# VH-VL binders against o60147: the designs that were tried, part 148

Target 1, 175 residues: o60147
Amino acid sequence: MLEKNKYLYIFRHIQTNQVLLSQGNVLKKTALFQLPYPLQKPVAPNGMRPAKLRKDHWVPLLKVEFPNESMFQSVFMQLLNYRKYRSVQPLTSDLLKLPIPVRRRKIMRQEVPNTIADLADILNKEKFPENSVRLQLSDKSDSEYADWPPSVQIDSEEIKLSRGFREKTTVDEAR

## First folded at step 6 (VH-VL)

Design pa4 (framework fv_patecibart)
Fold by ESMFold2-Fast, scan of step 6:
Structure pa4 (fold): chain C 175 residues (1-175), chain A 121 residues (1-121), chain B 107 residues (1-107)
Amino acid sequence: as target 1 above (175 residues)
Amino acid sequence: QVTLKESGPTLVKPTQTLTLTCTFSGFSLSTYGVGVAWIRQPPGKALEWLAHIYWDDDKRYYPALKNRLTITKDTSKNQVVLTMTNMDPVDTATYYCARTLDYWEGYFDYWGQGTLVTVSS
Amino acid sequence: EIVLTQSPDFQSVTPKEKVTITCRASQSIGSYIHWYQQKPDQYPKLLIKYASQSFSGVPSRFSGSGSGTDFTLTINSLEAEDAATYYCHQYSSWPYTFGQGTKVEIK
């Protein structure tokens, strides 16, 4: 059954581990608006936002297939909300004890485990039908950052997207 | 059409526990992105945020009062309850409940009428 | 915690005059500032969200501006019904805080 916008693609930065969400398998420069701007968040350190979108610096983290567009929209919006909420929380005393460059690297590296945990939390709360949500990861060990509900089916095949370019033969792109 | 109303005791003795109920209509706390907050205002003073509860039962408390505050919801009754222990005369204030949308929205778009709680012996 | 300081704390204004209220944050909060109106013995009502976005049903004479640490609420032409205390509120950093309020009265 074909439905538009039922796929969620999640990308990570190869150096910083920052995460971007996309409705297609290619990142657009507007995706940078998903990242917290240090000047907009007094708790967020400066330099967490990439200066420009370089497609060769982003690799796929995971792909989520939903049964329909309604479920996709619900999860996508909730995931964006979780990310925004995290960006306004005060830094822990443990993080504040670290030098600024070390603190920034540690915060950015946590985006991958945090995004995966948030996705699992949303899916656990939504009570979707058994095996209705399909996950495909670049590295299946990343699934260990969370406990998944019965609604989730993890694909045995890993993502075959190359850096900066679309998957051409294994998935139909939703626009 | 969105309405909120606070209810509870108007007089509390020092050291007692205050329990306030917010009853609302025109929206549901089962709806994604919806939350309810408690804000108080001592006579002649500024507004002070106390606590939030979200549709997914996620809770946030003002840090200095965290060990005195409990917020709960009953989605089927359209109610949010705030409990505050060990009341002191300094806690005398008008207590409001208000609706908030989404984790990052953070503004309070509809407020209850408020209930004045006086703490004295 | 972020402290919000409003200026002036009080102003008495002739009808139809322009009113300007300033809110200063102790550290940068981007555009995560909201403005509320509270008339005597009434509950607060949302006027402006995210520094400059009008809430639905709010008269066009109300506008907001600013970013970072300095924010302004403007009433272009004061009406009698606008006599109230105005509060700024930040949602940038937890715990969330309000300004001390600015009381506006009609001469």
Scores: ipSAE 0.000, ipTM 0.462, lowest interface PAE 16.5, mean pLDDT 79

Design pa40 (framework fv_patecibart)
Fold by ESMFold2-Fast, scan of step 6:
Structure pa40 (fold): chain C 175 residues (1-175), chain A 121 residues (1-121), chain B 107 residues (1-107)
Amino acid sequence: as target 1 above (175 residues)
Amino acid sequence: QVTLKESGPTLVKPTQTLTLTCTFSGFSLSTWGVGVAWIRQPPGKALEWLAHIYSDDDKRYYPALKNRLTITKDTSKNQVVLTMTNMDPVDTATYYCAHTDLYESGYFDYWGQGTLVTVSS
Amino acid sequence: EIVLTQSPDFQSVTPKEKVTITCRASQSIGYSIHWYQQKPDQYPKLLIKYASQSFSGVPSRFSGSGSGTDFTLTINSLEAEDAATYYCQQWDSYPLTFGQGTKVEIK
């Protein structure tokens, strides 16, 4: 295979640990529709319009390098499906007993470990070639949320933590 | 090499305010995601988390003690300070400070030696 | 808050025997459990992070397992230096909480 490498970019919110997925190094306003709870007061009275995208509130969580677009598309689509599935599941009785703000905080808190676990589950299921998928993390300890298959190589170089991918990421504030 | 050391009074009278300082080396509280927590242990009892401060000055407190606790940092001096008001004999404990690497998720990888604070009249 | 219950409270164990300590959470916490060792009159030391990952310099006889609500710390062959109280700790949600501790003594 001679296809050009493809990247999946994953961002986390600095306070809530909510996660956003991006197909490229540009985080688009439409990514906010991935969130079950808005990070700030809705712009529209009915809450349908997503909250404003703030570049300074999102930092890199991890970057996944795939050897070709086919592998990228398969994993990206499955990861989005896992996230949608989680967002529509009924809440446990224990969570329903909690005040809404506390409940939302607990759910949001789990998005980082859940996303990493979901990614690992998908990669274990897909049976890709050994060392064909490269993970680069902002914090290597986050890799410990999951058991990784032989197809995964974890980069020794961490992403330098900033508000976004610096010069490599442009935030889409308006559409 | 990460090191932390607690300092402050070892004897406090009931109703007084306790001030403890954690002085550290081997890391900086200007580094994103890094934090310092305070944890106490009454004699013969379990560990109890009290407060946490992160590099961006985000602060977390044990809810039942929040109105008695204040955590602050001095990044240039490599110090974190905990104050606890209205001390009571039940607050007698060894107080520890500890390092964390991750914002809002992590573990206490390095601990200070602890300082025993006795509250008695 | 999340309550962590350890079992047993106390174990007296012959050297070289296997020791198992369990930690049960009052609600699911994924892999967000960490294990600490505290020897008498000393500060706690991290042994295992995220349920199963060994901290740097920790002997291979220590291992962790579990997910959700049930977690186990195992010492495969107890050495004299392992006499200590062991604590589990969760970081799934605030406030951060510890188990009550399990004291391990040499017979």
Scores: ipSAE 0.005, ipTM 0.478, lowest interface PAE 15.4, mean pLDDT 80

Design pa41 (framework fv_patecibart)
Fold by ESMFold2-Fast, scan of step 6:
Structure pa41 (fold): chain C 175 residues (1-175), chain A 120 residues (1-120), chain B 107 residues (1-107)
Amino acid sequence: as target 1 above (175 residues)
Amino acid sequence: QVTLKESGPTLVKPTQTLTLTCTFSGFSLSTWGVGVAWIRQPPGKALEWLAHIYSDDDKRYYPALKNRLTITKDTSKNQVVLTMTNMDPVDTATYYCARISEFYDYFDYWGQGTLVTVSS
Amino acid sequence: EIVLTQSPDFQSVTPKEKVTITCRASQSIGYSIHWYQQKPDQYPKLLIKYASQSFSGVPSRFSGSGSGTDFTLTINSLEAEDAATYYCQQWDSYPLTFGQGTKVEIK
């Protein structure tokens, strides 16, 4: 029997590096509302088609284990607020010089480092017990986007899941 | 798997234009996240980044050489071409092409390099 | 441009000894450093990316550390095949720049 709602699951898109946050190990279609840039173009003339969630296009980025549901809810809500805040900030002059398609792709690529930095900032502001928050990453080098507080323990083992957070065979890890 | 190889003239006279071609295999510039860069190394000196081109045709040049450098890609041929105008003896160097990560700007696979000597 | 200064320029080391190479940036660059190994008359090879992450196939005796302005590459037990020039590279801002190199020779 597993405890409820103490894990935050973070996914990234395999092509765009856009990030989705989830309270469960399986993405729900409603998570797509987190994205400022839709993955699918609207279809004319009979109106805009909603974006489709393709679960095979989203891979694990990071799993965060909290000691309890209260800490999880606090951090999760703050992280969503940080993402909203970033979406309304003025663009830098360097980005404004770029053509719109190039600009969008540069912004999308920064969602991974931005999300990790935001998570670290939130955890640094909270006063959690030492080693109480566990991070497990798909690429351990992504932890280097931030300085982590003493409350954070980074797992030495990387996530070796190819699709979502469901366990898969690692037969393709070297191919 | 991933291979890159430089080709072009090994001898260039002062004031001439150098054209180098990088031919690669094992990856494509039709996909996101990668590019091809040109880095040179004068004999006995440090590495110097010159230019790179990403899969989306975004180009970056070393500022002091920007007016002399042009980088282009032919995605269908798996080739990236660098041209450098007004060659000078100080441009004598081994020229490398390398795959660049668009996100982290590291060079993970390199060509063997080609020595270009500029002399009269 | 960001200037990277490596220390020492040259080091002659007995096999099995520990080698430490330092790279100092002219301004803070976070973790935006990569390390390369270049053996005589060969092309450079990526060793460490993002300050501390080993590239695939790189022996475990190589490690990187540091942040901000001061970065270190360590070879914990020097092997004969490690005789090479080592370069740091920053990617915090354009232009991309390399250090001047540190040559490591076997005694």
Scores: ipSAE 0.006, ipTM 0.481, lowest interface PAE 14.8, mean pLDDT 81

Design pa42 (framework fv_patecibart)
Fold by ESMFold2-Fast, scan of step 6:
Order: structure tokens, then sequence, then C-alpha cells
Structure pa42 (fold): chain C 175 residues (1-175), chain A 120 residues (1-120), chain B 107 residues (1-107)
């Protein structure tokens, strides 16, 4: 039986600044399909990604708490859609003139502000109750990428964990 | 070339379990990102997605049917198997398996389909 | 789940005429729409992926457009072999859903 999902865990890559969305506090390797650009050189035809997910390369960006699973599913799926939309847009003329490494870096760097803006846009369009959605960020300044609706409460406490959203077990804490 | 072919019983009695096998060639389910889906079509009606499985064994199911559906793969045999429990006459349909690459957001190659009739 | 509504349900068209089929989503799905062609007693074939990208081998008379909630499949000049039922499908969210289909017949 799977536990009910009330939280959306958003991760940032420490080097590329790419973003991954997760329904759980541990990333699954299938999350790599959210990325428009592979983290490693493709080894298969058509640029297919390696099966490897290095969990230590992904750190917390944002944790979103929803009062129920229905609201979570609505927002999560819409965020995935926004990411798909961005991945198929034509590159601007200015971006096309940049060397490939610089171009990829610029696009990937935009994933953090784009994801935050997309989340805010979705929450502004939905009719959620006041203070029903709680955001906790690793860097509170990232909240400045968007204007938030009355449904959103931003936690004053930042996420301090550097190794994802995983909690230490009682045994791990004793060590 | 990519080819897929469905096999299994063509007649199933109400309450029985249906097991369908998709046998494919031209790709491997050991290739990262490749997936296979099951889609059905009742006579004269629209297409209905049931389930899919990825090379890394990640599985997705139609929520209303999740408690009845199981999808598995055998990479060495190039097969994907769908099991559906408690069959009902309304489950009478042509069942298709279909291929998808992660960079191709559509079902690009389909099997020929197998008609499954549920009746006494 | 996302409901896709196609229009018209049916149309009978003379050869060489332009055909337009619309697909409306119950909520915004960006560009996450795909189009399939199904001829009688045959399996569906992918025509257009991600709203406007032609699948390999698909004749140039087929094109797709749209975003958000409204999408269109266009056949610029209908050929006899285009008599089929056309389906839209979304890959925005699970469960994946298909439209009801539009049947195109030749006069």
Amino acid sequence: as target 1 above (175 residues)
Amino acid sequence: QVTLKESGPTLVKPTQTLTLTCTFSGFSLSTWGVGVAWIRQPPGKALEWLAHIYSDDDKRYYPALKNRLTITKDTSKNQVVLTMTNMDPVDTATYYCAHRYPDEYGFDYWGQGTLVTVSS
Amino acid sequence: EIVLTQSPDFQSVTPKEKVTITCRASQSIGYSIHWYQQKPDQYPKLLIKYASQSFSGVPSRFSGSGSGTDFTLTINSLEAEDAATYYCQQWDSYPLTFGQGTKVEIK
C-alpha cells in the first residue's frame, strides 16, 4: 500500500541548476525524463539518458505542502505540463547564436526561476482556500521570482538539509 | 523496424482473469526510457489507455482500474504482460500494445490488436 | 481526469477539400496533444505529436496547431486514403485520455 501524497518535493541540481519534481522525498530514476537536456553524454541513439541517478547531486529547492491529495495531484500534473510546454518552444534568435555549452547553461539556469514562476501561476489560477498551501524554501530569496496568491503561506524557516529531503533514522541520529 | 504483437485468449467468461502478452522486436526494454503501453477499444467506441511500463520497471495504471490491472515485463523474452482480474462483458474490446520513446510523446508503433470477448 | 472533446463527430468531404478537426481539453494542457489516424479494422497510427510536430513518413498535407485547451488537426487537401477516424490524445497528466474520435468519409 502506498502512503498518501501531501507534499511536493522540488530538487535542484548542484552544478546544472536543473529542476526535478518528486511526489516523494527520494528521487526515482524515472524523474530524469523531466529533463530536456541529459546530464551525461547520450550513449544510446536519439540521445537517451543513462539509467544512473546520482542522488547526492540533487539538493532541496522547495517543499510544498497541500491539505489533500486532490490539490497535490492537480498542481503536480500542471507543473509537469508547464515543463513540457517550455521544452518544445522554439529557441529565441539570441539563444541560437550562443555556443552550445553556453546556450545549454543559460537554459538550464532558467529552470529554477521558471519552475517557481510556473508554480505561482498555477496557484494563482486555482481557487484554493487562504493559507491552505505552505511553501518551505532552501533559499527564501527564490520566492521573489513570483507573486504569490492568498492561498500560499511561506514558511519563515528555510530547509537546512544539504542531502535532499531524506530524514535520518533513529539509528542514523545515534551515529 | 519496430513491431509488436498481442496474444492471449479471445474468449473470457465473466469473473475470470484475462492475461495478454505483447511480444516485440526492433527495440529492447533494457534501453533507458523505452516504454510499452496497453490500450483498449470497445467495439465502435474510443481508445482507452490502461497501463504502461518503462525499461526501469516504473509502472502506471488507469486509476479506476488499478485494483484490477497488473503490468510486468520480461526483458530477455522481449515481452510485456497485462493481467486484468474480474472480467465483465463491458470489458469486451480490442486490446493493443504500443511502444513509446521518452523523446517521442506519442504511441509511435502499435500491435495489430487482439479482440477479447467477455460472455458466458 | 482530463476530458478531450472532438468536433465534428462526423464529416463527409469531397476529394481535395480542406478538413479541420478540433479537440478541446477540459483544462489547459500546453502542447501535450497527439493525433492518430485509424482506418476501419486497423490499428491507430501516429500522425502528429506534441500539437504540431509531424511523425516520420506522414504526408505533408497533415498539420497540427493549437495550445492550452484548443487544438486543431488540418488535412489541407483530402485524398481518398484519408478516410478514417481521427483521435486526439493528451499526455499532460495521468491517466492518459483520448478524444471521442472524428470520422471522416469521402463523398
Scores: ipSAE 0.000, ipTM 0.484, lowest interface PAE 14.4, mean pLDDT 80

Design pa43 (framework fv_patecibart)
Fold by ESMFold2-Fast, scan of step 6:
Structure pa43 (fold): chain C 175 residues (1-175), chain A 120 residues (1-120), chain B 107 residues (1-107)
Amino acid sequence: as target 1 above (175 residues)
Amino acid sequence: QVTLKESGPTLVKPTQTLTLTCTFSGFSLSTWGVGVAWIRQPPGKALEWLAHIYSDDDKRYYPALKNRLTITKDTSKNQVVLTMTNMDPVDTATYYCARLDSYYEAFDIWGQGTLVTVSS
Amino acid sequence: EIVLTQSPDFQSVTPKEKVTITCRASQSIGYSIHWYQQKPDQYPKLLIKYASQSFSGVPSRFSGSGSGTDFTLTINSLEAEDAATYYCQQWDSYPLTFGQGTKVEIK
C-alpha cells in the first residue's frame, strides 16, 4: 500500500510547553484531545466543543521520518500510550506540596523533555535499521534530553519556526 | 481492581429532580488524566453521553441537556454526583457512570448501571 | 453534532465465522473512534480505542481499522460469548456521540 503517512510531526505550546503529536504538518483541533485538561473554555458560550485550536500558539518541536507507515504507526501509538501512562502515575510528594495551578504548570513544562525521552526509549527498544529514522528539530539542544540509538540520524538543519512544518511555495522558491 | 457503582432512586415522578451518586475505587480523581462520566441508555436504545468531570474539576455537558444537568465531585470520598432537573418519562433509562481516560475520551471501566423509571 | 451510522443493524452468524461491523461518521474524525461491546443485561465494555488499539484483556480475535469517515470492527472467528450489541463512539468533537449499535447473534 502507500507509504505517505511516514512522518510524525510534534508541536509544542509556546507558553505551557505542552506537546501535541500530529500525523500531518498542520495541527488539527482533534489533537487537543491528547491533553489531559482543556487549554481554554469552549469556543461557544453554550457549546460543548473542544477548546479552540490557536495555531499561532503551537510551534514545531521536531519532525520524525520513518522508513514506512507501519513503523510510523507503531511509534506514534506507543508515544500516545507512554503519555497516557505518565498521566495516571501518582504525583510526587514535591508536586503535591504546590498549589494546583503551579503544579499543573510544572507538569505541563515537563512534556517536552518527557516526550523526547519517551521517543528515544521507544526507538531504543525497536530493532530499526541503522540511520533509518531521521529527526529534524527546531532546537537541536532538545536532542540532549535523551540518548539516541544507531537507528536515528539527527538532521544538521533545524526547522525554521517562522515557516512551521510548511513546504516551500512556488513564490518562496522564486525569491 | 477498578470498580464504579451507581446509586440513587429507581423511581422518579415527572418534574422531580434526579440525583445519582457514582462511588468508585481503585483510582483517584486527584490523579492527572482521569475523569468520571455519566452515560444513559433508554430501554432498547443506544448509549447517550450526558456529562463528565475531570480530575481538575473541568466539566462538560451534553448541550441539549446542559440547563438540566449538574456534575460535581468529592475527591476525598471517591464520589461523583449527577443531578438532573425536571425529569420526564422520556428520561427513563439505565444510567451508568464510567471512568474517563482523558487522553482519548474513552470510557474504559463502567459501573453496573442503575435503571431509573420516570412515571406518575 | 457528529452522527455515527453503523451497518448492519443486525446479523445472525454461525460460530467461527468472520464478523465485520462498519461505522460511518458524518464528517472526518481522523482516528477518533472507540468500540464497545454490550452483552444482554450487562454494562458496556471497551474493546478498541483510537480506531485500532486493543484495550487490556480483549481477545486477539477483535480488531479495529479505518480512518477519516469509515471504520470497521472485525471479529475474525466468532465465539458464542461474542453475542452482543457493538457500539462505536467518536471523540473528535463535543457532544460525544455513539452509533445506533449492531446486534450480533449466534445461529
Scores: ipSAE 0.006, ipTM 0.521, lowest interface PAE 11.4, mean pLDDT 82

Design pa44 (framework fv_patecibart)
Fold by ESMFold2-Fast, scan of step 6:
Structure pa44 (fold): chain C 175 residues (1-175), chain A 119 residues (1-119), chain B 107 residues (1-107)
Amino acid sequence: as target 1 above (175 residues)
Amino acid sequence: QVTLKESGPTLVKPTQTLTLTCTFSGFSLSTWGVGVAWIRQPPGKALEWLAHIYSDDDKRYYPALKNRLTITKDTSKNQVVLTMTNMDPVDTATYYCAHSGEDIYFDYWGQGTLVTVSS
Amino acid sequence: EIVLTQSPDFQSVTPKEKVTITCRASQSIGYSIHWYQQKPDQYPKLLIKYASQSFSGVPSRFSGSGSGTDFTLTINSLEAEDAATYYCQQWDSYPLTFGQGTKVEIK
């Protein structure tokens, strides 16, 4: 069973709004390679990654369910390529006028709307069956960053953010 | 060494707005997972959780009181402020602020301030 | 919301006797329970966290147990200074809720 390979989880950083993609509901340290800016002290060139993942700093943004692994893999790889492409583009004249800290904050804040727009763009270009892709968001208003194709069904239930709460542990003592 | 202290009016008239300030030391509300909660206790009754604010400005309110409550923080002053609108005699209680970590246990509390709502 | 029901409401106990306080949740909460002690005219103090872990500085006569819906706080040998109201609190989900309290008095 490869059930986790048909789900895409997207997380956002609680302070910076930077985005991480994951193939499962648990972030791996290797996901940090997706970040264009380090989360720690600015001693390194742009593109360096922090050595340590603070899982408590990341909250779910959205969850995507695909009908099969092939569709998942295609969309996931395309989304990573879109993000990589954005990270290497030259800065606009408007951004260059801003002080470096303000400029970085503005760029980081755009990762959420940019990722949602990129996901929708990829899904619009693919010819997936109607209602075959299921989207669940933490904040349904974030769906307004894009126009979604007929292949996408947006779940009526939002992902609840539970600061300080763990998944319920049912003590089922195996006998 | 963690300390918290509540301050604000001790007497409030019905329909007025209550504003309470929690001033703390020994921790920073810039630390991930750290929060401050407001909890009240009417005379002779049980503890009632009202509101919570975390270092990342995540805010939580008791649902039945949500439209009356506002919680804010000033990280540079080490203060958390609670406002509660349209006070009623049933809101008479000792109001506490308390420190919480990621697992939401209240390990350090202020001494509490009794707020009486009467004509 | 998750309702926590404590029993008994009140208990008068002779010194050195064992005290047992129960807390029952309206739905399963795993180990997401904390226990507090409140002496008259004082603020509550944390005794037990995560159902069974003693908070630092708490005397060994206090212990917690349970999981799911049923939790217990035990005072193995009651001392005079233990006269207080005891509260359970859940952190499984918002809103955070407390039990109604159990008052323990010395006989």
Scores: ipSAE 0.000, ipTM 0.455, lowest interface PAE 17.5, mean pLDDT 80

Design pa45 (framework fv_patecibart)
Fold by ESMFold2-Fast, scan of step 6:
Structure pa45 (fold): chain C 175 residues (1-175), chain A 120 residues (1-120), chain B 107 residues (1-107)
Amino acid sequence: as target 1 above (175 residues)
Amino acid sequence: QVTLKESGPTLVKPTQTLTLTCTFSGFSLSTWGVGVAWIRQPPGKALEWLAHIYSDDDKRYYPALKNRLTITKDTSKNQVVLTMTNMDPVDTATYYCARIYTDYESFDPWGQGTLVTVSS
Amino acid sequence: EIVLTQSPDFQSVTPKEKVTITCRASQSIGYSIHWYQQKPDQYPKLLIKYASQSFSGVPSRFSGSGSGTDFTLTINSLEAEDAATYYCQQWDSYPLTFGQGTKVEIK
């Protein structure tokens, strides 16, 4: 069974550090529409083909377990809104001084710290019960990007990839 | 708990150099995306950003004061040091250090502040 | 440098009244504004970030809005503990700058 009604999975691209959010441990091809910069060379705007999801290029960054679907939905929607909010912000003067390729790399590099900080900010604003939200990271040092509220329990064990888990991050053959 | 505390002289004579140390706990400057900033506030006046240093040693200074300011970090001691040369009575202020993140460049938390008076 | 101008400089307000503080930037800064609260003889505390995002633990009566050059901090129903000087800060470009502050006193 797919874990989706109370679990949030966040994935990171191994080359670009761009981040994708998922409702459960399966990354669908439609998640690629979250990316402001395509992973593959852009084709003509009017004839663009959807990018293929390369399962071997995405690794789990963290997973969050909520006590119920209502809390999951609230946090998930707020995180998507933060992400959208960042994408429409005017670029800082320092970023505008950089050549476009350098600027894009710098912006992409920030997605992991930014996503973790945004998640912590949302959880700090919500008044969830103590130790009710469970956080598990692939690299525990990434938790240092933010200050976590008493509602968050950080799992001492890091996410360990297995064959089965990786296979669940691929797009279904059916459409 | 994240805490920062300023230390240094409270009285400085004109033309002397001021050295302030920020000692912090609850975070590390070996972590990407975090830094420490110095902000001052003259008595009864507004806040003024002076400088900050990020974990990757990226340094920024207030342009009009750049020739007088030096900011350094000692990651192993959890300290950031600000040096300001050629002190003048107009530099009399409460000096704060604060944590800064690269994502929003906001200041949180702040130290308690240390009042530095410049007089003869 | 970007200059931030706050209005009003000073406001004396009866408890439970709505308080509105404005911050105007000398050029467009998108949403790149933060708000701080500084109580007498204390260090500043982050209140609102990114124009409208309430910081953790901040009471719901505080809200931020605005974009471009015009920003507003609102306190919907003033409490006694809200007596403080409020500062806006921009991070669109260096140097980082603060407004001159708005002092709110309880009448």
Scores: ipSAE 0.000, ipTM 0.480, lowest interface PAE 15.1, mean pLDDT 79

Design pa5 (framework fv_patecibart)
Fold by ESMFold2-Fast, scan of step 6:
Structure pa5 (fold): chain C 175 residues (1-175), chain A 120 residues (1-120), chain B 107 residues (1-107)
Amino acid sequence: as target 1 above (175 residues)
Amino acid sequence: QVTLKESGPTLVKPTQTLTLTCTFSGFSLSTYGVGVAWIRQPPGKALEWLAHIYWDDDKRYYPALKNRLTITKDTSKNQVVLTMTNMDPVDTATYYCAHSEPWYDAFDIWGQGTLVTVSS
Amino acid sequence: EIVLTQSPDFQSVTPKEKVTITCRASQSIGSYIHWYQQKPDQYPKLLIKYASQSFSGVPSRFSGSGSGTDFTLTINSLEAEDAATYYCHQYSSWPYTFGQGTKVEIK
């Protein structure tokens, strides 16, 4: 098991509040496939949308350190399943009546709250040892959004990113 | 410690515009997920949500009252202002402002409320 | 809009007895519901958030449960200070709505 696989990083977009999950301290372009709403306007003719990763637009939300890879994989896969489930739910008629920018802003605004609530829910359902999971937050107040189990130790230390993280990169990933 | 306090006129005539100010301390309305809501309660009746403003200046209004309501914030003064036009006696109520907790939009801290009476 | 219907409207209860208040949503709201307590001539206070999470400082005798359309607030042993009107509040969709309230009085 690789040591880097014990760490879960969650990033948020500074403009949209959309969330990306990462297995390491570097955001890779493939993480953009997690997003239900592409960051760029649709491109004709097939309605496909270009996806671009601008590392300067993403900031760390939180980092979780697990004692082993099995615990990490279990939690990570459950979070991805929660996100997949949310993405396939039909839009309500009320949401469909809203202008597209307003509708998407409403949905995206809840992504950070939803992700933290989902993480806490998963950790509460698992029977992990006391103080075995270390949670670091960029904003300490974010810890107040959920009721955390005894397995979680919360720290407010700075989340360290790789040397190359903030290098501006634009990649055309979907058409 | 989070505190909120409502202020504004206690008596309003029909057709006039009501302006209420919520002054708060102990939090910043620039913190992610944080919002301030206005809720009213007519005497002896249930609570009614009116409007909400969030950290990113997103604004939500009760649909039936949307054309009468405006909510704004002034970050430098730690204030949220609600304006309601064309007041009617049925709008007589105690008006509250409340802090909405990130994640859950739970109204965890409320102002004391201000009774606004609308009469001719 | 989502309508929240509380039951009962009114309940007079002997001290130390269990009180159960229900809130039914006109459509599924997941766990996106909060419960408030309002004593006469006072502002409401948050008791339970996200269906079952106790707010800080709330006595352990209060608990919440439910998901989807049916939710319950339970006071497992009523104290005199619990005489109040209780409201449920949904935040699943706009507009946010409250139940009509349940008034609990001591016998």
Scores: ipSAE 0.000, ipTM 0.474, lowest interface PAE 16.0, mean pLDDT 80

